# Designs tried in a protein design chat: VH-VL binders against q9nrl2r1430to1533. Part 83

Target 1, 104 residues: q9nrl2r1430to1533
Amino acid sequence: GGVHELSAFEQLVVELVRHDDSWPFLKLVSKIQVPDYYDIIKKPIALNIIREKVNKCEYKLASEFIDDIELMFSNCFEYNPRNTSEAKAGTRLQAFFHIQAQKL
Below, E stands for the ipSAE of ESMFold2; O stands for the ipSAE of OpenDDE; V2 stands for 0.75 times the mean of E and O plus 0.25 times the DockQ between their complexes.

## First folded at step 3 (VH-VL)

Design t6 (framework fv_erenumab; at its last look DockQ between E and O 0.08; V2 from the best seeds 0.00; counts 0 for: pae E 7.8 > 2, placed apart)
Fold by ESMFold2-Fast, scan of step 3:
Structure t6 (fold): chain C 104 residues (1-104), chain A 122 residues (1-122), chain B 110 residues (1-110)
Amino acid sequence: as target 1 above (104 residues)
Amino acid sequence: QVQLVESGGGVVQPGRSLRLSCAASGFTFSRYGMHWVRQAPGKGLEWVAVISWEGSNKYSVDSVKGRFTISRDNSKNTLFLQMNSLRAEDTAVYYCAKGTRLYYSGYGMDVWGQGTTVTVSS
Amino acid sequence: QSVLTQPPSVSAAPGQKVTISCSGSSSNIGNHYVSWYQQLPGTAPKLLIYDNNKRPSGIPDRFSGSKSGTSTTLGITGLQTGDEADYYCGTWDSSLSAHVFGGGTKLTVL
């Protein structure tokens, strides 16, 4: 890995975390508050987990990083109906990510 | 059955416009990114443009930027390519293609239409 | 020149094995998933391989893909006359912000 490659992933994760629409994605969904989530979503993930993987240099290829971010969005759209605030936030945040990710 | 059907091709003079359509059936159109790919006679595949599942993100090759616009109507399961200021080098079969992934348009294309022919001649 | 380089042609006899190479750079194959497509004469392309080495339903196991560094290879075993086609590799290129295809390889079954 190169320092410059990790810097790009770090920059993107920080921008995602700071985005107004990141609130559904900052941490894993609570099993207590949403008990059926883990019956439906088989590969849970959140920005705090992705950030830690970036910090530990676990992403070697852009495809690996993109896969984890897109899994996070796919989980959101599979669990949450389209008219929810979670799905709407996810749609806007994903569009923002796609603009940034075209350069990865 | 999953199917994509292109239409709108034809013979046109340089500088004119055409609008291509791609009618989708057999899958949830609104969940997938959609691509246009072209192939000039006797030549290889050239990617033209992509649009995200919800319609907000659009990317195209530099040679068509400012001339071609990709759009979609999820209520009608239809993809469009508006082609303005056509040039002889735009002569090709134009294929509509579906992205392989739910809610992401970045990688391969798993379903292709049969193509529609665009000929730009003087 | 295409940003992904394939040999223009390859030939082999029925029942033999053939490999088709595709070479790129860190901005494309080196960082992104590769797909392979088959185009029979007069037809639309058909997806053979996605995510470097996975086959869609209906693609026989005699087709295989592999990726190492900035290069990828399509392998075809047990060649049949019906395999005569053009073969294309494809991936995303971050420097161009575009999907790119190789120039294509024409397979002739002698």
Scores: ipSAE 0.699, ipTM 0.908, lowest interface PAE 1.3, mean pLDDT 93
Fold by ESMFold2, look of step 5:
Formats: sequence, C-alpha cells, structure tokens
Structure t6 (fold): chain C 104 residues (1-104), chain A 122 residues (1-122), chain B 110 residues (1-110)
Amino acid sequence: as target 1 above (104 residues)
Amino acid sequence: QVQLVESGGGVVQPGRSLRLSCAASGFTFSRYGMHWVRQAPGKGLEWVAVISWEGSNKYSVDSVKGRFTISRDNSKNTLFLQMNSLRAEDTAVYYCAKGTRLYYSGYGMDVWGQGTTVTVSS
Amino acid sequence: QSVLTQPPSVSAAPGQKVTISCSGSSSNIGNHYVSWYQQLPGTAPKLLIYDNNKRPSGIPDRFSGSKSGTSTTLGITGLQTGDEADYYCGTWDSSLSAHVFGGGTKLTVL
C-alpha cells in the first residue's frame, strides 16, 4: 500500500520497459508465433500487463508486484534454454531489477 | 533450519494408489520449485517430477506420466505426489527436494527429505 | 539408463585427489547448469555443487566442479574416509523436458 509504493512500482516498471533487454518481455508471447508456449507456461505475464496492474492499483503489497516481475523472468528461464538471446536478456534485465527493487 | 518431511509411503498391491505428502518448514515454500526423486533398492537416483513455485508448471518423467500427479498447497507448505496404477517398478524410497534458486525450476536441489518408502508387491 | 554417463566406480587413498566425470550432450550439460550430489550409505542425497562450480554453505572448498562443453567433473581433494559414498551429476534436459541424473559413481577410499 501507500502512495510512495505506488509511485515506486510505476517508476520501476518504466525503467524495466526502457531497458535494452526488455524486448522479450514487453507483450505476451504470441501463440501463433510460438505455438507450444502456452502448453508449457501456465501463468503467462509481461511488462504491459504488469504496468496495467500498477495503473489499476491491483497490487496490495510490494511482494505481489515483485512476484509478478519474478514470474515473468521465471517463465523466460523455464521456456528458453540458457544460451538463447531471450534467456540472456532475461538474466541481464533481472539483475537490473534486483538492484532497482532494493528501493521497495 | 530448512526441513522437508515425507509421509504416506507403505506396502500396496499393484494397481493400487498412494498419495505422498511432504511437509516443508524453515523457508518460503511458495517461492521455490519442488521435486520428487525416487531410488529403487540398490539403484541410482531417478527424478520423478517437478512443480513450479506458483504451482502451474509441472513436468514428470515419461514412465509415470498419466499415473502420477505432482501438486502443492502453498497455504499449507505441503507438496504432494498422487501415485495411481502402481507397478512393481515403482518400488522405491521417494524423496522430496527443494529447488536451489528462488522462482526457478530445473536447477539443483539443495535440501532433501529423508524419504518415505513405497513397496509395490503382490 | 541415464543420458548422463558416469564411471561406475573410482577409488583413491586418503589424502589423495579424485575426479569423477559426467558426460552428456547439448540438450543437457551443454546448455544447462550442472549440480553434483553426495549420497552416504543409507542417507538422503546432499547437494555438493550447483550452477556448475558453486558450493552451498557448509561444503568445504576441497569439493570443486567444472564444466567444459558437454562434460562436467567433480573434484575432491584431501580425500577422507567419510567421503566414501555414491556421487551423482544432475541437470535439466530440454529434449526430455525433465531433470536427469547420471547413473552414479561409487567412491571407495582405500
């Protein structure tokens, strides 16, 4: 809760979206382009959805916000082998997130 | 401090069912992937199944697909393995194990229970 | 039978060094982090090495891990009689969508 937490969630999401390694996470994975994704990943999530949830004040606790961001990375690492450009981007963006999330 | 305790093993006839439970304590259970691993007498380790931290992504070894179901109740810090249509080949000690990385599955297993024994024989 | 190949046994004297190999493929060791486990007789396995070469808290630095290509190696220096155990490599296999263990290596300390 609190006004400071809400502005912090928005600030952090904006920083994630602007990061060079955000490209795999901006929108939900296309079922047409990646047919097996939704057979493997049961709780899909992306930055645009997280940003909408922040704007709608759907996060009651900082832990809920952090859980959604970490779910996003977890899905990436579960679907993509370690050496793929998607997984490498996820690793770098997650490291950036961990630094920024210290403010929460 | 971190502890896993399995229960629900026993001696059963082929074709019967058992449900294994694993009670977890000393860590944030809901943030780690959880595994079942079995070991037949005198044999090596065989991975059985994993479930993701939030409970929606599940994988299992082919020999148990359609017969065994991994599940979790994060509100009760409990991992389950429902074992249906048991066969003699399923006779083993069954361990539950905690994933090493927060949020990720498919990596190592850093804490193991002491196991529960399942014996399937006529 | 496992897609990860380990020697069935190795032996060495107290104080010596031993290595245990584990060979796989690009679908497992080549693209995924490797872990090593020790299993003392009659006990549950214990994690020795994760993420190819990292030790969890409480594992002494005489245990080491390395990975090259599709192979990984557990090294044990300063061998002690208490190290007599079975050792397993393990990793994810993306072709099987499963975790796999090697067949295990029995270490005998003479």
Scores: ipSAE 0.032, ipTM 0.755, lowest interface PAE 7.8, mean pLDDT 90
Fold by OpenDDE, look of step 5:
Structure t6 (fold): chain C 104 residues (1-104), chain A 122 residues (1-122), chain B 110 residues (1-110)
Amino acid sequence: as target 1 above (104 residues)
Amino acid sequence: QVQLVESGGGVVQPGRSLRLSCAASGFTFSRYGMHWVRQAPGKGLEWVAVISWEGSNKYSVDSVKGRFTISRDNSKNTLFLQMNSLRAEDTAVYYCAKGTRLYYSGYGMDVWGQGTTVTVSS
Amino acid sequence: QSVLTQPPSVSAAPGQKVTISCSGSSSNIGNHYVSWYQQLPGTAPKLLIYDNNKRPSGIPDRFSGSKSGTSTTLGITGLQTGDEADYYCGTWDSSLSAHVFGGGTKLTVL
């Protein structure tokens, strides 16, 4: 049910945030540090935003929550070449997410 | 080995109904979004519908809204397409296809069935 | 009529390189990963490229994908007779809440 799913979402976000490879995803990319980021990425998202949505019970379906998480990774891989630290971290974190998401 | 097998195609008159099935094997069916795609004779591919892994989210092309319904039974590893009020322009080979990513249905289709033919004619 | 625009046909001799373009908009190619599909005559489509430029297992490195802005390109080097097929680009469209395909490109090997 919805309540159990919400709790599962909260726990999963906590685990993602605590992961060693979460650093590229904790908050939105800075326009100052990466001037062209928002010219390329049109739907920016980060773990702090997803966490806030979870806390506000904005996700009604597990698929909605997963869509935002996948969007977050999609943005990372869209902007960052494969050999970057960000892309490598994203690859590992996404793999972790896919394992943990099996519990949903 | 991932495999998809469509069934339920046939010849029907306009206004009639038909139900297509897609039997999935070789992967955890309940963890992937599934698609229906059709191809009219001598024409290109047309996306028809998608259903999320849990079956709660559905999207379809405008031309079939109100007439076609996508559904799934994860306990039987089966995808369905209920087609009502069929029209001549619905004539096509219908393919079921597996989403490429776990739990997400927006990043393409990596495995396709052989297709089942639907012919709507008076 | 298709949301994504492809050339209707391309042709080249064996061993040569061909490119197939696919043009869209910000609501589809601009914001979403693109896939390419190969459909050999009389067969079901097969995934050729996913996530703009990645090859599934079994797809040779003669096939490549690239994306820039609201357009994507499929590249085929060392063209073989067996490459003669229809090729489709596809992606999600957020404005339509639908998956969309290009009109398809028929590749003829001369």
Scores: ipSAE 0.020, ipTM 0.724, lowest interface PAE 4.8, mean pLDDT 91
OpenDDE, second read of step 4: ipSAE 0.018; ipTM 0.730
ESMFold2 (binder alone), look of step 5: mean pLDDT 93; pTM 0.958

Design t7 (framework fv_erenumab)
Fold by ESMFold2-Fast, scan of step 3:
Parts: C-alpha cells; structure tokens; sequence
Structure t7 (fold): chain C 104 residues (1-104), chain A 122 residues (1-122), chain B 110 residues (1-110)
C-alpha cells in the first residue's frame, strides 16, 4: 500500500512510456483523425491519463492501476484487428507490462 | 455522389500484364483504406488486396502475392492494381471498394464500383 | 471451400422470414467485426450490415445481423421478390492477414 506502491506505479508507467511500442498509447486517440473510435470505445484511456492519476495518488490498490493499464490494451484490441501495427505494438507492450507487473 | 469507377480490364494471354485503375469521387479518398475484390464467372466473391489510407500498409491474398501490387495516388483520388504474370484462374470481374472506417482498412466495404472484366485466355 | 461456411441456398415465400448462417473460427469471426453483402444478379455487391449488427443508411430494418462466438447470422423478415440475390458474410482473418468472404448463399423467393 501507500507511497511505496505509487512509486512503483510511476516507475512502471515511465518504462511503458519509454518502450518502443508505446506510440499508440501515449495520448488519447484523435477525434479529428479517427471519428468512429468513440462510437466503439466507451472508456477511452491512455498512458498520459494513467500517469496523471498516479501523480495525484488516485490509485489506492495495485489492482486498480493494473485494471486501467489492461483497459488501455483491451481498447486497443477491440478497435484494432490483430494484424494492424497498433495491435502488434499493443501485444508486445502488454507482454512487457505483464512481466513488469510481477514487481507490483 | 460517392462513386468508384474501375477501368483497365480486357482480354489478355497468360503471362501478360494489366493495370487496373479505380477513380474515386464524392468522399475524402485519402482518409479511407481501399480494397480490390474479384469474382470469377459464376463464382463467389474473393478478396484480393487492401491498401491503407496513406499507402504505408498493404495486404493481399496469397495466390496473387508476388504477382499483383496494390497502390494509390491520393493526389489524384485513384487506386491501382498492377497485375503481372496473369493466369487463367485470374479471370474475373474486379471491383474496387472503399473501407467502412476512417483510417482503418481491415473491416468491410460500404461503396463498390461497377467492376471491370479481366479475361485471361489463349 | 471458403474459411467462412454458408449454406449454398435458402428459399422462402414472400412475407416469410429467412436466416442465413455464416460459421468461422477465432482467427476471423471470433475476433473481428462482421459485414453482410447483397448481390443482385448482374450488379456489384451492396453492404447490408456492418459491425455485426448495424445497418447503413437506406437499408430497411427488416435486415438484421447478429454474432455469437465464431458464428454470425443475417436475418431477413417480410421477404420480397426483390430480395432474390446472393448473400455474403465477410470479415478479417488474422491467420491469413486477409479479408475473407463466405462462399455465398443464393436466396430464392417464390
């Protein structure tokens, strides 16, 4: 719990942001460029939003943090078929996250 | 007024080449993935190829891989299919079709051209 | 055969209801949105259903789509003679890196 868990969350978010496959996840999908995204994805989220929540101490439990990261990946796979560059990046980044999350 | 018009079909001998064109109008061509779909006489629909909105990603059915090349010119609102080493089994009506989603090319097709006929025979 | 399986034909009388099935796998229908197409004799295909169950503008509500697991169905109620056509399901397949169509179903309305 508490401060130590939030420090671990910040470290993990920084590692995700710096990963080569983070590009689809850094900020929310553009409504101008992809207008139908928000018709399909009802709970949009991105790494910048998750990092802000970490910095504001909005995650009480590791499970809440993990749920938001998993929602981000779930949204990616729901919108983007498995054979897109976005989905492939998501698959690799999710595998990386799964390994790193063992530290939580 | 959304419209796709194919051209370039004809009768050719096996081993020859054809280049199909598809002229688009009435929508922002540069924002949509574009598909080629063919239909042999009396047979069902067979998907051939797709190109992403910017032209960076291309996929094609294995039977045409290495022989057919999909390309686009967004400045001219035109889609192309270069068909090399044509075989009798490539005989079909070729349709161009617009993807249903902005910027994403993997789903269905909502606008279709009338088709252009390619006959490969001796 | 196609990777998506449809019955080759269905028939019913005017005013009746018909259902056309389309069966696939986890690499296609199980993971991706499905579309349905109508092809009248001598014409290009026309989109009837996209994203499993949505109708484009101009498509009557008597056409409906549904998806369950690795299968999808097209429902047509209040059949009209003008519905005589070939019907195709279609979706993306990740194993093939390709869009795939069902083999088509010929609907005959007496």
Amino acid sequence: as target 1 above (104 residues)
Amino acid sequence: QVQLVESGGGVVQPGRSLRLSCAASGFTFSRYGMHWVRQAPGKGLEWVAVISYEGSNKYSVDSVKGRFTISRDNSKNTLFLQMNSLRAEDTAVYYCAKGTRLYYSGYGMDVWGQGTTVTVSS
Amino acid sequence: QSVLTQPPSVSAAPGQKVTISCSGSSSNIGNYYVSWYQQLPGTAPKLLIYDNNKRPSGIPDRFSGSKSGTSTTLGITGLQTGDEADYYCGTWDSSLSAHVFGGGTKLTVL
Scores: ipSAE 0.005, ipTM 0.581, lowest interface PAE 16.0, mean pLDDT 87

Design t8 (framework fv_erenumab; at its last look DockQ between E and O 0.12; V2 from the best seeds 0.00; counts 0 for: pae O 7.7 > 2, placed apart)
Fold by ESMFold2, look of step 5:
Structure t8 (fold): chain C 104 residues (1-104), chain A 122 residues (1-122), chain B 110 residues (1-110)
Amino acid sequence: as target 1 above (104 residues)
Amino acid sequence: QVQLVESGGGVVQPGRSLRLSCAASGFTFSRYGMHWVRQAPGKGLEWVAVISYEGSNKYYADSVKGRFTISRDNSKNTLFLQMNSLRAEDTAVYYCAKGTRLWYSGYGMDVWGQGTTVTVSS
Amino acid sequence: QSVLTQPPSVSAAPGQKVTISCSGSSSNIGNHYVSWYQQLPGTAPKLLIYDNNKRPSGIPDRFSGSKSGTSTTLGITGLQTGDEADYYCGTWDSSLSAHVFGGGTKLTVL
């Protein structure tokens, strides 16, 4: 929705990008460097894409924005075993996101 | 078959404590958020609490904050509600419910238990 | 008092259509996906609609959901006596940091 929601979405995605544990999520996974990723993950998404969608006003509801962020974490947990650095970063960043999302 | 079974209800005096349990089966318990919802006799549904799939994020209705604690043991597929400082207005059937989303505790509740009754009276 | 407002009761004859409204605010329905639940007498609630307008497996397409602004509506067509139940809307509320339910609507089939 409205102006308040667009500003809140932008502020939240900026906070996610600035977080120390954002490194696995900044850009889409390279299919050249990780060839099996897109065989397993059918709805890829990353923070740069979410940020572009915010800039283009593509989210009509807070739940749609939250859905894309949660899809990003779900992809991470589906592809990466729990003990990997990627999955541990995902767990910490998701916990941070849930606290910040109370503002939405 | 997905199943949730609550236990631990009973009759207690105001100010006392009870601990509810919810045994889960038929799904990967550790991947879903879990809720407690209560319903006083003849009344509507009142949401009580939610806990994230890994157990670290918890949210409570204002009416129970500071008195109730939601927790889970993923190794035993069990959800808990510790209820302290019970009041007459806590009298209800208590349901546990499974979140609809993998890895996320919001939005909706797709599987419900049959409930356990808590009565708080002098 | 619930922050989501539903009519206390509705009624219609078998075969007819009925709608049940649920009104909220920007902190809940306006920004968050809505679910609808059916509670048959003496039983636990059952999910009917999630994500505003989607049906779980096993829910017939005569049940529908819609959302406009801060209001949501459950529609039931081809009404059957087995639809006699209480119906609840539910969603997240950001100002309360909590899940909320409407007060419930009793559907009578007559």
Scores: ipSAE 0.200, ipTM 0.819, lowest interface PAE 4.9, mean pLDDT 91
Fold by ESMFold2-Fast, scan of step 3:
Structure t8 (fold): chain C 104 residues (1-104), chain A 122 residues (1-122), chain B 110 residues (1-110)
Amino acid sequence: as target 1 above (104 residues)
Amino acid sequence: QVQLVESGGGVVQPGRSLRLSCAASGFTFSRYGMHWVRQAPGKGLEWVAVISYEGSNKYYADSVKGRFTISRDNSKNTLFLQMNSLRAEDTAVYYCAKGTRLWYSGYGMDVWGQGTTVTVSS
Amino acid sequence: QSVLTQPPSVSAAPGQKVTISCSGSSSNIGNHYVSWYQQLPGTAPKLLIYDNNKRPSGIPDRFSGSKSGTSTTLGITGLQTGDEADYYCGTWDSSLSAHVFGGGTKLTVL
């Protein structure tokens, strides 16, 4: 990548982290608090992991970055019923992300 | 079988309006982004618009922005394109197409309809 | 004007190999997955390649995609008369906030 691509990904991750609806996505789900999560979700991910990958220059394409963010939302909708506060937060944060992602 | 069927095309005078429909079957319509793509006679493909799976995010080619409106009715598995202020350069076959990814509309299209013809002439 | 540049035509004999190029910029091919579409005469387009180099179910391995920097290529080996068609590359363009297609390449099997 280039400095411009990393700066854009960093800026968007910061915006996602600061969003009111980011709370289900900040860190990996606790196995102690949610023991069945890792039986259902085979590719866990969270904003802290994505931010680490951005800092290590692991995304070469915007599509790769978008794939990881979308995996995070897909995991949310797979595990959480649609009427939960987690799924509702995920739906709003995903809509915000899609508006920002058009610029990537 | 996964299918998309367009309708609503026809011959119309410049400045008038048409509404195109696209009926979807064989997949969970409400989970996929949907596109409109057009092709003028003897010309290449031109992307027109996309709508997100839930209907809140819409993007348009600059050539149609402000004149065309994309919408969907997930309860009826139907995609729409409202075309206002039609111009001669809008003459084309209009295809509806399904996005490749669950929940995300920014990638390519894997299922296409057969198209409906719009002719704008005086 | 097409945002992505393809040669207008390419031709080869049955059994030969052809490659079709598609060139863009950092705002499109350089940053996003590319798809390739085949359009047989009088028909709707058909997805041939997605995510730069993946084939949908039912697409033979004679068709391949590759991407390097801001360019992508479609390869067709063992060329058949039934491959005669128009071929289009496509991707997202972040500067336009729009999906864009190449101008298309007409493949003629001589």
Scores: ipSAE 0.546, ipTM 0.886, lowest interface PAE 2.1, mean pLDDT 92
Fold by OpenDDE, look of step 5:
Structure t8 (fold): chain C 104 residues (1-104), chain A 122 residues (1-122), chain B 110 residues (1-110)
Amino acid sequence: as target 1 above (104 residues)
Amino acid sequence: QVQLVESGGGVVQPGRSLRLSCAASGFTFSRYGMHWVRQAPGKGLEWVAVISYEGSNKYYADSVKGRFTISRDNSKNTLFLQMNSLRAEDTAVYYCAKGTRLWYSGYGMDVWGQGTTVTVSS
Amino acid sequence: QSVLTQPPSVSAAPGQKVTISCSGSSSNIGNHYVSWYQQLPGTAPKLLIYDNNKRPSGIPDRFSGSKSGTSTTLGITGLQTGDEADYYCGTWDSSLSAHVFGGGTKLTVL
């Protein structure tokens, strides 16, 4: 439920998930849909994984949280060409994240 | 300087339609969500609708769902509100407002227009 | 009838401190950033506080916001006659998929 206010990490994840450009990042890439994804991306991550880590209090420093988010974007840009919808969405979402992350 | 200017208000009979416009300037319009908020005479603020920066997502207050349509033309820096099946209770000053955050429409409105008046009466 | 609840009015003398409360639920204030708006008589609303406690440029530090649980509070110190206005809290409500405002509070400077 949540009578209490969300933590800074939780709030930021909520904002990222609600963002219009979050759709490439909501969950891990399907190996069925993208068979070669995990041959290229060695450290897969997604917002649902990051949210779970936040909920489990696995992040002790803001830098650890930021690193995972940046990894998520890095993976996107590594796999997807610049002109793809995924890369374009990632670019905008990352810019949004960078503005919010400075508050951490 | 960020500026919003509403237009299109007027007096109409119940059941009629009206289209409001909001001209935006002073910021990258296509990167922000935009809101419509109205205020009936002597009453408080009532949120009407929001549209995402590229128009892919739209949300409405229950009081206007099915009757009002929010839209935007980013090439012209203009926000619209198509109002159909107007009712007396729709009488209000209608404000357009800029979302506070880049590419996110959920939190706050940092700039408001001066409003345009809509009067629905028989 | 508003989703967020504010006192209809507050009043104080110049120089004094006033607080305006805004009460909601977990689906709005509890989990979302709150904004406060000032509406001077006969004018459009103006953003006063955003992200619970942040002031936009041009807003003096006499104005402050705080949030706890499902409630938020606007504080005004050193009250001036020019502060006489209506004040509204607002935030997103995830259960309604809508932005919501409080009913507004009329501040009178005595």
Scores: ipSAE 0.016, ipTM 0.693, lowest interface PAE 7.7, mean pLDDT 92
OpenDDE, second read of step 4: ipSAE 0.014; ipTM 0.673
ESMFold2 (binder alone), look of step 5: mean pLDDT 93; pTM 0.956

## First folded at step 5 (VH-VL)

Design g30 (framework fv_iluzanebart; at its last look DockQ between E and O 0.94; V2 from the best seeds 0.00; counts 0 for: pae E 2.05 > 2)
Fold by OpenDDE, look of step 5:
Structure g30 (fold): chain C 104 residues (1-104), chain A 122 residues (1-122), chain B 107 residues (1-107)
Amino acid sequence: as target 1 above (104 residues)
Amino acid sequence: EVQLVQSGAEVKKPGESLKISCKGSGYSFTDYWIGWVRQMPGKGLEWMGIIYPGDSDTRYSPSFQGQVTISADKSISTAYLQWSSLKASDTAMYFCARQGYDLKGSYYFDYWGQGTLVTVSS
Amino acid sequence: EIVMTQSPATLSVSPGERATLSCRASQSVSSYLAWFQQKPGQAPRLLIYGASTRATGIPARFSGSGSGTEFTLTISSLQPEDFAVYYCQQYDSYPLTFGQGTKVDIK
C-alpha cells in the first residue's frame, strides 16, 4: 500500500511538472523578485518541495499529499488576481490535478 | 550524498571559446538552483549567475551579463558556463554551487564544486 | 548593488582564543546573510545562513549574529583547522554579493 501510494504520488508530481501550466509552481516564489509574497503567504509550497517530500516518504496518507497540492493552488489564488497568467494557469492545472487525483 | 563535480582545468588563448561543466548528483538536479562564482587569482568571490534546471530560468550579475552564458542539461544533471571569446582577464577559478532553501523564498549556496581553473594567456 | 564590507582584512589569533569577524552591508539585507569558510586550494564551505543558523555539520564554536546592516561571525575557540579566509554574502537582492573576505591566521 505505502509503496504503491508513493509511486502514485511520484508519478502524479511528474505529470504536474510536465504540464504546460506548471510554470508558476515549479519552484518557490523568489523573495527577491516578489518582496511582499511572504508577507501574504504564510505556508509557501511548490512542486519541487512536494517532490522532495514524496522522495523522503513524508506523506503517509494520500490526503496529506493532496492537501499540499491544494495549498499550492490556494497560495496562488490568494496572491494572484484572477485575471493574471499565474491564476489562469493555476486554474487549469488544478483541474488537471483533480482528475488525476481521483486515481489515487 | 550531494556532490557537484566540475570539469578539469583549462589552458586557453585569448579569442578562443570555452565551455566548462558542473555535474550534480545525490539530489534532484531539476529542483535546485545552481550558480557560478568566479575567483580571480588571490582575490575574493564574485557571483556570476544562477540557473534553475527545471525551467532554465537564468539570472545574471550585471557584471557578467553578456559576457558569459549559463545553461543546463537536466537530462544529464549538468550545468554549464561558457565564453564565446576568452580574454586574459578571464583567468580565474570558477566554482559551481547549489542553492538550498529554507521555505521562505530565500536560497543559499550549500554545496560547492571543487572548482575549475581557467588560464587564458597568449 | 549591495556592497558587503568585511573587517578586519586580516585577523591574527592564537589557537584557543576567540575570533570575531565583522560584515557590513551598504543597505539592509534583513537576515539574508551567509558566512563561508575557504581554505587554500579548496572550495568555499557554508558555515552560517540566515545570519545565525549553522549549516549541517558545522561545529558549535561557529556562531553568527546580526541583522539589517551589521553582522558578526564568532569562533569561540579557534582550532588549528579554522585558520582560513571567511566571506560573508548577502542574498537579499540581486546581484548577490560577497564581502572581500577576512583572513584568519595564526598569531
Scores: ipSAE 0.810, ipTM 0.930, lowest interface PAE 0.6, mean pLDDT 95
Fold by ESMFold2, look of step 5:
Structure g30 (fold): chain C 104 residues (1-104), chain A 122 residues (1-122), chain B 107 residues (1-107)
Amino acid sequence: as target 1 above (104 residues)
Amino acid sequence: EVQLVQSGAEVKKPGESLKISCKGSGYSFTDYWIGWVRQMPGKGLEWMGIIYPGDSDTRYSPSFQGQVTISADKSISTAYLQWSSLKASDTAMYFCARQGYDLKGSYYFDYWGQGTLVTVSS
Amino acid sequence: EIVMTQSPATLSVSPGERATLSCRASQSVSSYLAWFQQKPGQAPRLLIYGASTRATGIPARFSGSGSGTEFTLTISSLQPEDFAVYYCQQYDSYPLTFGQGTKVDIK
């Protein structure tokens, strides 16, 4: 089981990173560049961290992987007003994710 | 294991161009910032700038802004430091270094390349 | 720009003794402070990040402390391989800045 699921997680992360709207999510928000981010967001996550967790086989269940991806979007919507470029990118990438997650 | 391997030593004349390289392996190259640090002979360490190869987000120290170009080619896991016209004062050791991160959004240099000695003399 | 000032410039210590190195920031850097060791002809090596967290593979004799503007690196029982130059670096704000170094020499 673990090898099949890890391959699916790897493929989905690649597809998310490759998507045009991935730009707000590629790396952890820098404390230097956005000083108040970590006062508001207490469970930070980004695609680079998720990829590392997939590479290290840290996800035991597909639900754990899905939860981290959904947390990533939830953080985006919590920090960013809905009319910002970041939130709009998040909305589009999340929709793409939901379609692709049917493969899991 | 994480490794950063830099290009070999260079001997150049003032006014010549130069591009030195730093190849990363043993980790997801596009997922970590890479920085460049100068060390002039007998002197301390100076931060020059950083790049995130995944999206080419690039930040320069004000002291080096416009003096060098930092770039990356993610298809070959390589970062670059480039001069269009070298000066004798560019004689130094140049290190690349990867930045690790913490979950509070801070980035710190965790792995270093072996250094590239650049000598600029008439 | 945050100026990092290290003291002393040179520290003369016998093997087996304790070395204490100081680093002062011109304004608070919270705990966003790293320590590096550099031997002649080598790249710097990360010792401590977050002011007090040892990097992977760093011996327990290295410890860091401090927060805000005052930081200390302690080497509890100096080994022959510890004679080097030590740099602190703040990573709280751009530009990232290093201290000027403390050279630890054989007494």
Scores: ipSAE 0.545, ipTM 0.884, lowest interface PAE 2.0, mean pLDDT 93
ESMFold2 (binder alone), look of step 5: mean pLDDT 92; pTM 0.938

